VHH binders against Exosome complex component RRP4 homolog (RRP4). Designs and how they scored, part 4

Target 1, 322 residues: Exosome complex component RRP4 homolog (RRP4), of Arabidopsis thaliana (Mouse-ear cress) (q9zvt7)
Amino acid sequence: MVMRKLQLPLSQTQKVRFERAIERLQSLSSSANSDASVIVTDSIPVNHDDAFLKGHGTSEVDGELLATVCGVVERVDKLVYVRTLRARYKPEVGDIVVGRVIEVAQKRWRVELNFNQDGVLMLSSMNMPDGIQRRRTSVDELNMRNIFVEHDVVCAEVRNFQHDGSLQLQARSQKYGKLEKGQLLKVDPYLVKRSKHHFHYVESLGIDLIIGCNGFIWVGEHVEVRDPMAIDDQKDEEMISSSSTGKEQSHIPLETRQTICRIGNAIRVLSNLGFTVTLEVIMETVNLSNSKNIDIHDMLGSEFHVVVAENEAERRRTKRKK

## First folded at step 16 (VHH; from p3 with S30R S107D)

Design q3
Fold by ESMFold2, look of step 18:
Order: structure tokens, then sequence, then C-alpha cells
Structure q3 (fold): chain B 322 residues (1-322), chain A 122 residues (1-122)
């Protein structure tokens, strides 16, 4: 969580560069924050006309109140303090999550979500594999393993909380379900901001990204989805012919696998540095690796971490000008 | 692209144990998914076990679950198959296979070893 928790061996030159980047990040304040969240060295607004009391996670420097830990600013009367964020996922109903199946049971699957209990996905809470809603049959219940097995990666939505504290999931839309031909990355949940856009298609690369609210992130080969309603409507023959003539293949080109790996390494580096993970920041990090001619093998090394930290400091400086 | 060299095959009595090893060449081994396949006489090559690039996820065919253990050593660039409670039906040539840039739900392999023979006698 703290920038100094990076445990990579740094050369003397790299230490200087990294310290300089960190100092720049520390000197910059968040120009806008929609939820009162802060990272280390964010300035915390206070009314300097009134007295205030410094609490946990704050320090006063040159008349400014600064956060000394990552967390949420709390204000109680004149007291200002920062409450640290948990590393575990704190679910909310409606959250888009990514998880991994850990158990196949009768009529349900248990799913790892980085929560204090597993998620539960009921057979009754799914669309059928063909996307058509129909009554669940006894054959479907007997063939649970035809749908998901252990280690399958799935995308789902948080439906509610069970009385025993377990998390009930649902997958009643075509955008949910089994994820294949990709990587699963696990970052601390506070690095992911809830937004309207957790599903992303990077068309230029042919890659799907799903940024789960639980900090589990999927990066995989793009899967074309055929909308039954759009097909029922009369379409341009050119559009239908293109969709109908698509190539079915299980093979993934090496270039695509390399791209998925590069995106995954970018996410790992951002996570190691404690930076918020968004599509924009992920892609900027990937582009940075390419412009610096950093091989996939070297992305997890010390130099690239320093380069990413330097780039983030410059990105935030440019953003503050606006 | 990656060269794979199996070792550790041989003759063993039913109920015995054997450890297969697969040495891989290449600086990108940490990104490879690794697997063992086998071909019994008169049969097609079949999946035995697989391990993810990180080693966090292992997969086994039903007939070997609880008896075989796949593992990997990033420092040595090796993958091993510990084979316990061997049965005559485990007799086969065992092949090491590699998938460059491992992915969940992707079961094609780019590189194959020459195989090592395992014979389990009654």
Amino acid sequence: as target 1 above (322 residues)
Amino acid sequence: QVQLVESGGGLVQAGGSLRLSCAASGRTFRYYGMAWFRRAPGKEREFVAAISDSGDYTYYTDSVKGRFTISRDHAKNTVSLQMNSLRPEDTAVYYCAAQEYWLFGYDEYDSWGQGTRVTVSA
C-alpha cells in the first residue's frame, strides 16, 4: 500500500529516479476526488478559519493537511483523520465481479472473490449456455460440470448477501459467464473504482478487459457476441454475412497471447506501485513498455517499475494543469 | 521453439513410484504453461496433467487424480511429474508439452519433447 513497499532491487541511479518520482507524486495533490478517497501525500481540504484537530493518518506540513496513509477521509466535528482501506473486497449489490470456481456442488458453484467468504452462484441464477431463458431441468442439475469446473474463471454480478454472510452471485446476462483464453489478475480492491464501465473491448488489439469490483481483472481474447434480438431484426446482408463467415478456431495467435501477457504485466506493475487501475492507465502503461522497447520478460523488473512511476508523476502533473 | 527434454522414465513394479522430469530451454520459461501427455501402445496421446505458468493451478485427468502430482521449479526451468501407486495401465511414453504464454481455458501446446518410456509391470 505505501510506495516504499516495492521490494525490487534498485541500482543507485534507479533509487534516485524512483525517489524523485515519488517526491513529485507526494508534492502533487488530487485536483478532483469524487468520493473523499486519498493516497499517501494527498492534501486534505480543511477550513483554515476554524480550528481543526489532526487525527490518524494525517500530518500537517506548511499549513496543509496531508494524508500519510491510503484511505477514506473522515470528519467528526473538528477532527480529521484517514481510515485505512482493507485489502479484502467489500461487496455492494450490483457489483461486477470476476472470480474463480473452487468447488462444484449440487445446484451451485463456490467462487473465489477475495472476500472473507466465497461467492455462491446458483444454477437457477444463470442464463442457460445458449442464452435462452428456460426452466431448469433435472438433466441440467446432473451436468453441473458441463457448465463450470474447478479453476474456471467466471464473470458475475453481486445479487445479495446471504444471512450466513456468503455472497450470492448471478449471471443472467450474456455478458456474464465463463471466461476463457485469458489471464486472471488479482489486485487489491481499493485500486479499482466502481464505475459504469467495467467491461472493455480494446478493438485495435482484439482484447477484452473486465475490471472486477473485487480487484480481480480479466484480460483475454475478444469473444464475438451474437445478439439474438439484433439477428431477429432484418440486418444489412453485408453485416450478417460478415458475422456468419467468422472463423471458428481454438488456436490463439502468438501475437495475441503476447499482448494479453503484456497487458497482464502492466496491471501487475500498477498494482505493485499502488496505482489505481483503469483502462486508460493500463493502456498507457502498455504503450510505455512498447515505446521504451521493454521486452515482456523485463516488464516486471526494477527499471520498468521506475519508468512507470516517472510516467505516472508526469501524467498527474499534466492533469492538474487542467 | 522451446526445447523440452524428458527424463526419469523406466521400469517399475505395480504400486511403485517414479518421478519424471522435463527440462526446458529459454529465458521465458516463467510464461509457459506445462503439461504431461502419454501415449499407450495402440492408443492416441492423452492428457495427464498440466500446471499454470505461476504454478498456482494444476489439472489432472481423472484416472491419475490423487496418485500423480505435477510441479515446477522456475530456478531450474523444470517441470516434474511424481507418479505414485503406479498401475500397469499407466504404461506409456510420457511427453512434456509447453504452451507459450499460458492462458486459462486454452489447451493447445506449441512445443513437445521426444518422450520418455514408463513401463509398469504386474
Scores: ipSAE 0.713, ipTM 0.870, lowest interface PAE 0.7, mean pLDDT 79
Fold by OpenDDE, look of step 18:
Structure q3 (fold): chain B 322 residues (1-322), chain A 122 residues (1-122)
Amino acid sequence: as target 1 above (322 residues)
Amino acid sequence: QVQLVESGGGLVQAGGSLRLSCAASGRTFRYYGMAWFRRAPGKEREFVAAISDSGDYTYYTDSVKGRFTISRDHAKNTVSLQMNSLRPEDTAVYYCAAQEYWLFGYDEYDSWGQGTRVTVSA
């Protein structure tokens, strides 16, 4: 765990607590061999009796497995690799990403992805609001701004790398598209692990959480994905016409906004502490804030950071004993 | 609810510049998205500009793009609207608005100022 120097002012007591928590966390990571931070040429402990596979960022030298990159040792089954602590997003095909529209151009949107290069979302790679897969028309092109405009937040999948280094994005699924009524958070991409699930619905809170591989995280009001096929049965003829009417922005309850903000702050705290951002840890942090009756506005304070670190140390300890 | 107080309005000639300021009360300014609205005589209130809670995101109505700049100062709990290249059609009462726990794509505001009058003379 590359402990980021907490940039928050700590009291002496808080400092001691924090340091202790960090020490505990480090001790746990060293023992689990899974989260050990390594620098180049560091020896990675491996059981030579057990068959292991050398992965990225490792090299075998004189019978020892050495790190060839700075990062965190990860172990997946028999595979041992070092994940680079690069603050920069390394795109892979299939990555779920959250981005912000920077430009509306002809037949394409340029999307900021917290990457050196922008994403490109083609109109042809976008799910149309009507849900119909059809060839894009000139009318569709003219109506691109009805889909996305500058500064819109969008979720997409990385499809390909372009020759110019830009990322080709795809948003053909209903789960992809414009994100509204939420917060966009930025964390270091290395804090996000690739998983099978980047979309999370927290039912108890009515919140959607999208953890983008690029370190952009969306927290927003849950949006029900209407199955286009389910439209057959209910004759509600009337709802099709209302798409043109001024989207009466449905009032969002204050409680929902607070919840979103609380989750957002939890993510910010985790990011500041350099913890891997997962649904589990986010919810743990949110629950911790609630259990301790921490005001949303106080979550970003020094005390709660220390408390979160302490809690994480304890949580990891208890999980290891199971 | 935060109290909002606008200032900086006045009379300016076409092509001139004016800077509006809105001061927010309270300690929770960081969590508020801020916006400027305006109401011209005989017209409805219209959106002018908005800035996210962090200040990282700004939005403008098309008619003011390139001329107006919204900014915020967290230390001072203020939001400002720099208005350049003013036009007679910019004549309006300008209102500051705040959205608690700011969200993307949510356009309802919780608090409003009393407004400051901007008059652009031809």
Scores: ipSAE 0.767, ipTM 0.898, lowest interface PAE 0.5, mean pLDDT 88

## First folded at step 18 (VHH; from p3 with D56E)

Design u1
Fold by ESMFold2, last read:
Structure u1 (fold): chain B 322 residues (1-322), chain A 122 residues (1-122)
Amino acid sequence: as target 1 above (322 residues)
Amino acid sequence: QVQLVESGGGLVQAGGSLRLSCAASGRTFSYYGMAWFRRAPGKEREFVAAISDSGEYTYYTDSVKGRFTISRDHAKNTVSLQMNSLRPEDTAVYYCAAQEYWLFGYSEYDSWGQGTRVTVSA
């Protein structure tokens, strides 16, 4: 577990509470790699009798392995390296990602993904916006801006790498594509763990949550997703009408927008604290804000950050008793 | 409920510049998305520009791209529209609009100002 230094003004009592919460969290994770954090020039323990390979962020000086960057020491087989806290996204094929369109080109869009190169989404690699699968026409190629424009948020899957180092994306399922009526949150990628479940529907709130492997997270009003190919011809008209319901009803209730914002602020607090961001932890943070009667506008304040740290320490302790 | 007051309108010759300002009253300005709309005589109100709550994302209708710049100042609770290379077609009443709890891909606005008149002479 690697904790970010909190950059908020803390009162003296808040500092004591926060340090105490951090000590509890470190104690609960002491069987893990809590000793693995390093700063530049720290010595990294290795067994010189065993073979080891020095990797990124390490250098051997006078028989000692030293960190050359700040981060967390990782050991995989014989390899010893330092993973920095600000490491950019390291893509893998099949990753679910969230991104923002930054360029509209003739047959492709460029997408920001928190990677050292852009993602590329080809027109040929996506479903049509209306959800009906049909052959792409020359009109579609000429009217790329009818599909995505700059700043549109998109969910996609990493297909492969281009020769120039950029990522080729695909969005051939109804669960991928344009994201509307929501917030985009950007957290460091190390706070997100790859899992089988990156798409979440919070049914009690009517909210979709997409935790992208690249550290981009979407929180938005729930959109019903139907596979048009699973519906016969008679039912396609009914499905089309259902799919268009959100477009005909453009207004989002203020309560729903408040809920999205509260979830977004919970993610921001977790990111500022350096906690791994999961559905469980996000929702516990939201529930905590409600139980403490914390206004949305006060969630990013110092007191709530301390309260969240204290609650997480207790949550992990209670979880171990079960 | 936020109250919006526009200012900075006036008469200007084609090719000239104006800067519109919209002052927002209320403690939650940092959670509002802001926009400018305009209504020319005999026409319907149309979108001009929008800016996200953080100010990071800006949006423009095609006819004003490269000429108009929307910006915001969180300390002063204001949003501004810098209008350069003005054309007679830009003549309209300009309205400030606000969306509480800004969202990507959501274009409805909850609060509206009374407008400020811009006249661009040929």
Scores: ipSAE 0.764, ipTM 0.905, lowest interface PAE 0.6, mean pLDDT 81
Fold by OpenDDE, fold request of step 21:
Formats: structure tokens, sequence, C-alpha cells
Structure u1 (fold): chain B 322 residues (1-322), chain A 122 residues (1-122)
């Protein structure tokens, strides 16, 4: 685990503690053969008796598997590959991504994706507020800004790659779309592993967490997805007076905002330490901050970074013994 | 709650410029989103501009786009509103507002200043 050099000022005592924690973490990774940091030309231990597949960042030279890139050795079944450190987001079709709208254009939104290319969300690929799948009209085009504007945060799925390298996005499901009342965090994409679950509801906290494959992470107030079909028949004819539905933004309690911020800071700390960002480690970090009575404003300090590193070393040690 | 103190208001001729400043008390300025609102005589308070906690994102009402610039100084715990090309319709009391633990898609503010008067003469 090539741990990122912590760019925080540490006291001498903190430095010693941190170094010890890192050493422990490294020792744990080396023993598991799965997370060994390698540099170019390093030999990767493989059992030649077992059939293995050579993956990215590896080359066989004189019967030895060598790293051709700097990174971490990963093993998935029989596949051995080196995951490059600080690797940019490598999009795949089907990826869940979080992005920020940067431009509203004709029939499309341009979306920042923490990638060298922007995403494109077409009006035709967006779930309409009315939930009806229909051909988009000229009126719909005129009302695009009612759906998304600049700086809106959106969740979408990667549909395909365009010829120019841009990503075509899709947001047809109700689970996708505009994200409100939360924080957007940016982490290195290599810290996010693809999983079956990118959407998380932390029920105990009333928080939604979306871990995008692109390293954008959303932390926000939980939104209940109302089944459009549950619109019970109460016909009240109230006149849809076109009044500018000033969407009375529902008040968010301070406690909820604090919770969101605490989770956000936890993710920032993990990112700074170069730890893989998962729901589990996020919650572990949040719980650690609470158990240690760390103020939200102190979470980004040097001491808590050291404590998180120490805790992670211990957590991993304990898991290995089980 | 953070105390907010506005300054920089005054009388200016149409086409002129003013720079408003808002000083925030406290040590946690970096966690606050900041905004400017204004209330013209006989009108309701309206949103003018906002800036995220990090300063990365800025928002403007349409009527001031291209003329007003919101900025913040973390070292000084201040938010500023540079107002250029002022118009008589910009005459109002301008209020500084703060949102603790700034969020995307949330427009409520927790703290308000007392306001500073801006008068633009034709």
Amino acid sequence: as target 1 above (322 residues)
Amino acid sequence: QVQLVESGGGLVQAGGSLRLSCAASGRTFSYYGMAWFRRAPGKEREFVAAISDSGEYTYYTDSVKGRFTISRDHAKNTVSLQMNSLRPEDTAVYYCAAQEYWLFGYSEYDSWGQGTRVTVSA
C-alpha cells in the first residue's frame, strides 16, 4: 500500500506514531500478497503451479512476473495486475458516476466528472420530472434549466463513449438525477473500487451516500424515492395554478448538516491518507471521531489523521486474525 | 452563531462602483457558505449572490450577472461583493448571510448581518 505522504505538519510524536501505523499497515498488506506496493521491475510473487493470468501493469521476464508500472498488486481470481497509483478515472460502461453540471446547452448538459473529458447528459437520456417516458418536445428544451442548471450535482450512469472521448451519460431511473442538500467530495478515483453497490442509505443517520466510480462522492440528506404509482386517487382538482413553485426548500436541521459534514471530513481524511473509500471505512472513521469526541472542525487536523491511521492498522490486524 | 458585520455601503452615481465587505466572527469561517441579499424600499428581500464554503462555487441572480462579483478571504474571515455598473434599481439595504456547513442545493441561511445601505443616484 503506497501510502501517500501526509502533507500535514506533524509533531515529532505524531510523526513517530504515524510511521509506526504505516509500517503496520504495510506489513499487513505484504502478508496478504494482494496489496503489495510495487515499483517498476519489481518481481511479483506468483505461484507457478497455479494458473494465473497476467493483467495490466505486469510482464513476464525470464519466468518472473514483473511490475511494469508503479502501483499496487491486485489479485482477482487468477488475474494478477498492478493498479497504478493516482490513476485517472478509467470509465466503463455501466459505471455509476457523480458529476457537476458545468454548462446548459441545447438539448444537453455538460457534466464535470473528475475525468479528462466531460460527460454529456442528453435531454433524451434524462428522466423527466413527470416520470413519463416521452419524446422530448420543444417546450422541454426550453425548460431544461428547470431540470438542471450550472453547478447542480447529478448522479448518472455511463452509457457509452463518444468519439471525442466524452462520456455519454444516462439518468433515466429515479435513483439518478439531481442531488440536493449535500456535499460533493472529490477523491482520487483509484481510491474507489467498483462494487455492486454504489448507493448507500445510512438509516441510522438519515444520510444518502453515493460513491461514484469517478471519485466524486455525494453525501446528502436522505431522499425518499416515491413510487410514482403510489399516487393515490385523491382527485383533489386543485388548480395547478402555474404559480412559480418556489420549491419551498424544506429546512434541514443543523444536526443533519453536521452529520453530513462529519461524514465528508471522514472521507477527506481517508483520501488524504490514501485509504480505499468504502462505506465500511467511512463509517469506521465517523464512529472513531465520535468515540474520541473529536469536534467536526478538528477532524482535518494532524492528530485525527494519525489516529485514523492507527485505528485502520488495528482494524486490519484484527480482521486478519479472524 | 456567527456575528456578521457589513461595511462599504454609501451613495454612488449610476454607473459607479462599490465594494461591500462582511466580516464574520469566529474560527470556523471555512465551514460557512456566504451570501448577499438585498431589500429595496417597498420590496421583499431578494437573493443577490452566494459563495460556497471553499469559494469554488459562486451564484448570482440574473440581474447582477456580469456586474457583481462575490469573493471571500479565508485569512480575514471576510466576504466581499464588488458591485460595478451600478443602477438605480440596485438601491437597497444589502445584507450578509451565512450558512453553517454549506450544502449544495440548500439556500437557507443561519446568520444575518444588520445590513449596509447602498443608494444609487440617477
Scores: ipSAE 0.892, ipTM 0.964, lowest interface PAE 0.4, mean pLDDT 90
Fold by ESMFold2, last read:
Structure u1 (fold): chain B 322 residues (1-322), chain A 122 residues (1-122)
Amino acid sequence: as target 1 above (322 residues)
Amino acid sequence: QVQLVESGGGLVQAGGSLRLSCAASGRTFSYYGMAWFRRAPGKEREFVAAISDSGEYTYYTDSVKGRFTISRDHAKNTVSLQMNSLRPEDTAVYYCAAQEYWLFGYSEYDSWGQGTRVTVSA
C-alpha cells in the first residue's frame, strides 16, 4: 500500500483550486497548533540560514525541502523528518469493528481487521443467551462453513487481547454478525473517531452504514428486523417468511446498488483527501455529488476531489466564523 | 447493459488445460463483478467462479477449487478462467455473467454471454 495510488492528474486550474482549499483548511487549524501534516510533494518550511539535517521522508529539490511521504513533520534539534501516519488499527476493548473472514477453522474464524495480527471469532462467542438459536448451525463445530466462509464480511466487537497479541472478537447481539448486500470500504483508522454511534440507518435511502473503529466501513442495503409480535397478526409464519425475507434478500434494485456505490465513492474520496469520516461528512459529500450533477463513474476523478476539498474548507470556515 | 462475449472453448483431453476469456464492452467495467457459470447437458446452470469488481476477491465452487483460476484485466476489459486438470464432468457450455455495482453477499447477475462449449474427453 503506497500513496502512489492516491495521486491524481490535476489541470493547472484544478491544482490552484486544490492548493487554495488545502491552505484554507490548514489556516483554519492554526489556532490549535501549527499544522505539521504534509502530503507527498508538500514543501516543508526550513530556515535556510540555520543548518538542518534531512531525515526520513524528505528530499531537497530546487532549494526546497519536500515531503516524499504523507505524514507529520517533526523537528528534533537540526533534524527534519516526516513521521508517516499509521495505517494499522490500534484496538481497544469494546471497539465496534468490521472485518473480512480469511480462514475457517474447526472452532473459530480468522478475521482481517487492518491490525498487525488477525482477529479471532470463536464459535462460542456467537452464542449469546438472548433468544433465537439456530439449530445445528450456530453451535455445531462440524458446520462452521454454514455460518461464515472466506471473504464474508462481519461486524463484531473487540472482547479481549489474547496472550500473543491477537484480538478476540465477539458477536453478542443481533446487530453483529454477517454483513451482506453491501460494500466494504477500507480507510486509515485515524480517519475514524470512536463514538457511541457507529451504526447508522439512512432511512431516506434504505441504507445501513457501519463505521468500524478499525477503519473498515460497511455500506449496505438496510435489513429489516422482524418484529416477533407481528407474527401473531398473520395467517401463516411460513407465508410471512416467504413473502418478506426471500424476495428482499434475493434481489436488490439497481437504484439501491447505485446509491450504495455513490456512498462508497464518497467515502473513497474523503479517504483519499485525508478527511475524518463521519455520517455528516459522508452525506454532505453524497449531496454535493448530486448537486454538481456528477455521475457515479466520475466521482473518483480529479474534479470531484477538488470540489470536495473546497466544500470542506467552506464548511469549516463557516463553523469557525459562527 | 454490458455485452459479454466468451471465447476459448474447445475439445481437450482429461487432465489437460484450457483458458476461457470473456470480453466486456463499456467504460464502466471496473464497477462490475464477474462470474463464470456452466451448464452440462441435461443439467441446470451452476456457479463455477466469481471475481469482485476490483479483482481482490475470488470465489469458487468446491468441485473446481485448486484446478480453476478466475482473473480479470481492467485494461482489456476481460475476465479469464484458467481451467487445469480437466475432468469429463467439466464438460459443459460455460457462460460469462456480470453484476453491475458489485456487492459482497449478492449473487444475482444482470448480463449473460452466449456461452462457449468445453468438451473434455476421457
Scores: ipSAE 0.768, ipTM 0.902, lowest interface PAE 0.6, mean pLDDT 79
Fold by OpenDDE, look of step 19:
Structure u1 (fold): chain B 322 residues (1-322), chain A 122 residues (1-122)
Amino acid sequence: as target 1 above (322 residues)
Amino acid sequence: QVQLVESGGGLVQAGGSLRLSCAASGRTFSYYGMAWFRRAPGKEREFVAAISDSGEYTYYTDSVKGRFTISRDHAKNTVSLQMNSLRPEDTAVYYCAAQEYWLFGYSEYDSWGQGTRVTVSA
């Protein structure tokens, strides 16, 4: 676990606590995976008796090999280098991603994906608001801005790679599409592990959490996905018509907004600490903030970062013993 | 609830420029999305521009795109609206608004200023 140097001002006491927590975390990681994660200025153990070659991410200072980047120390024969964990999002077909629309073009949306290339969402690859799978018409093309506009947040699946390196996106399921009434968070993609589940509904809080493989994370008010097939049985014809009128944006209670923010802050804290972002760890962090009566506005402070690090060290320790 | 105080309104000739400022009270300015609204005489209040809590995202009504720029200063707890190429149609009382715990796709605001009058003469 490559722990990021916390860029927060720490008191002396906090520094000591934080260092101790990091040491504990490192000790737990070293026992599990032989891959020594290093942060900038960490000393990389090398046998000075053996000829070694300095590779990327290393520098010799005062006879010691130091990491110049955060990453994992790799050794290939005599070559010692640090593989940067700042791993840019490496897209795979099937990845769930969250993005932001940056351009509305003819028959396509350009989507920012926290990647060096943009995503392309074609009108033909988008679920229509009416839920009907039909050929896209000229009218649909004219009404693209009714679906997505600039700065809209969208969830999609990576379908394929284009020749220019851009990602072709698909949003054919109801679970995909425009995300509203939430926060968009950006974390390093390496902090997100691919899993079977990227969509999370926290029922107790009424919150949807989408952890995109690209490091964009959505936290928002829960949206009930209406199964189009379920409409057949219930005759209630009447409710479909009201969707076209100016959806009076329903008031979001302050409590819900606070909850979203608290979850968002938890994710930010985890990101700052370089912890893997999972539902479990997010909720642990949220619960920790609540249990300690930490104000939402104080969550991004130094103290809570230290507390989260300490807590994570303890959590991992206890999991290993089981 | 945050208190908002607008300033910078006045009389300006068509084609001129004006900079509005809104000062927010409190310590949690970074959690607020900010917006400008305006109300012209005899008209309803309309959205003009908004800026996200981080300042990363800005939104504009079509009629002011390219002419108006919304910005924020976190250190000073202020939001500004630079208005260029002003038109008589821009004559209105301009209101500052704040949304606590700013969200994408949510257009409700919790706090409002008293407004500052902008008059653009032909």
Scores: ipSAE 0.834, ipTM 0.934, lowest interface PAE 0.4, mean pLDDT 89

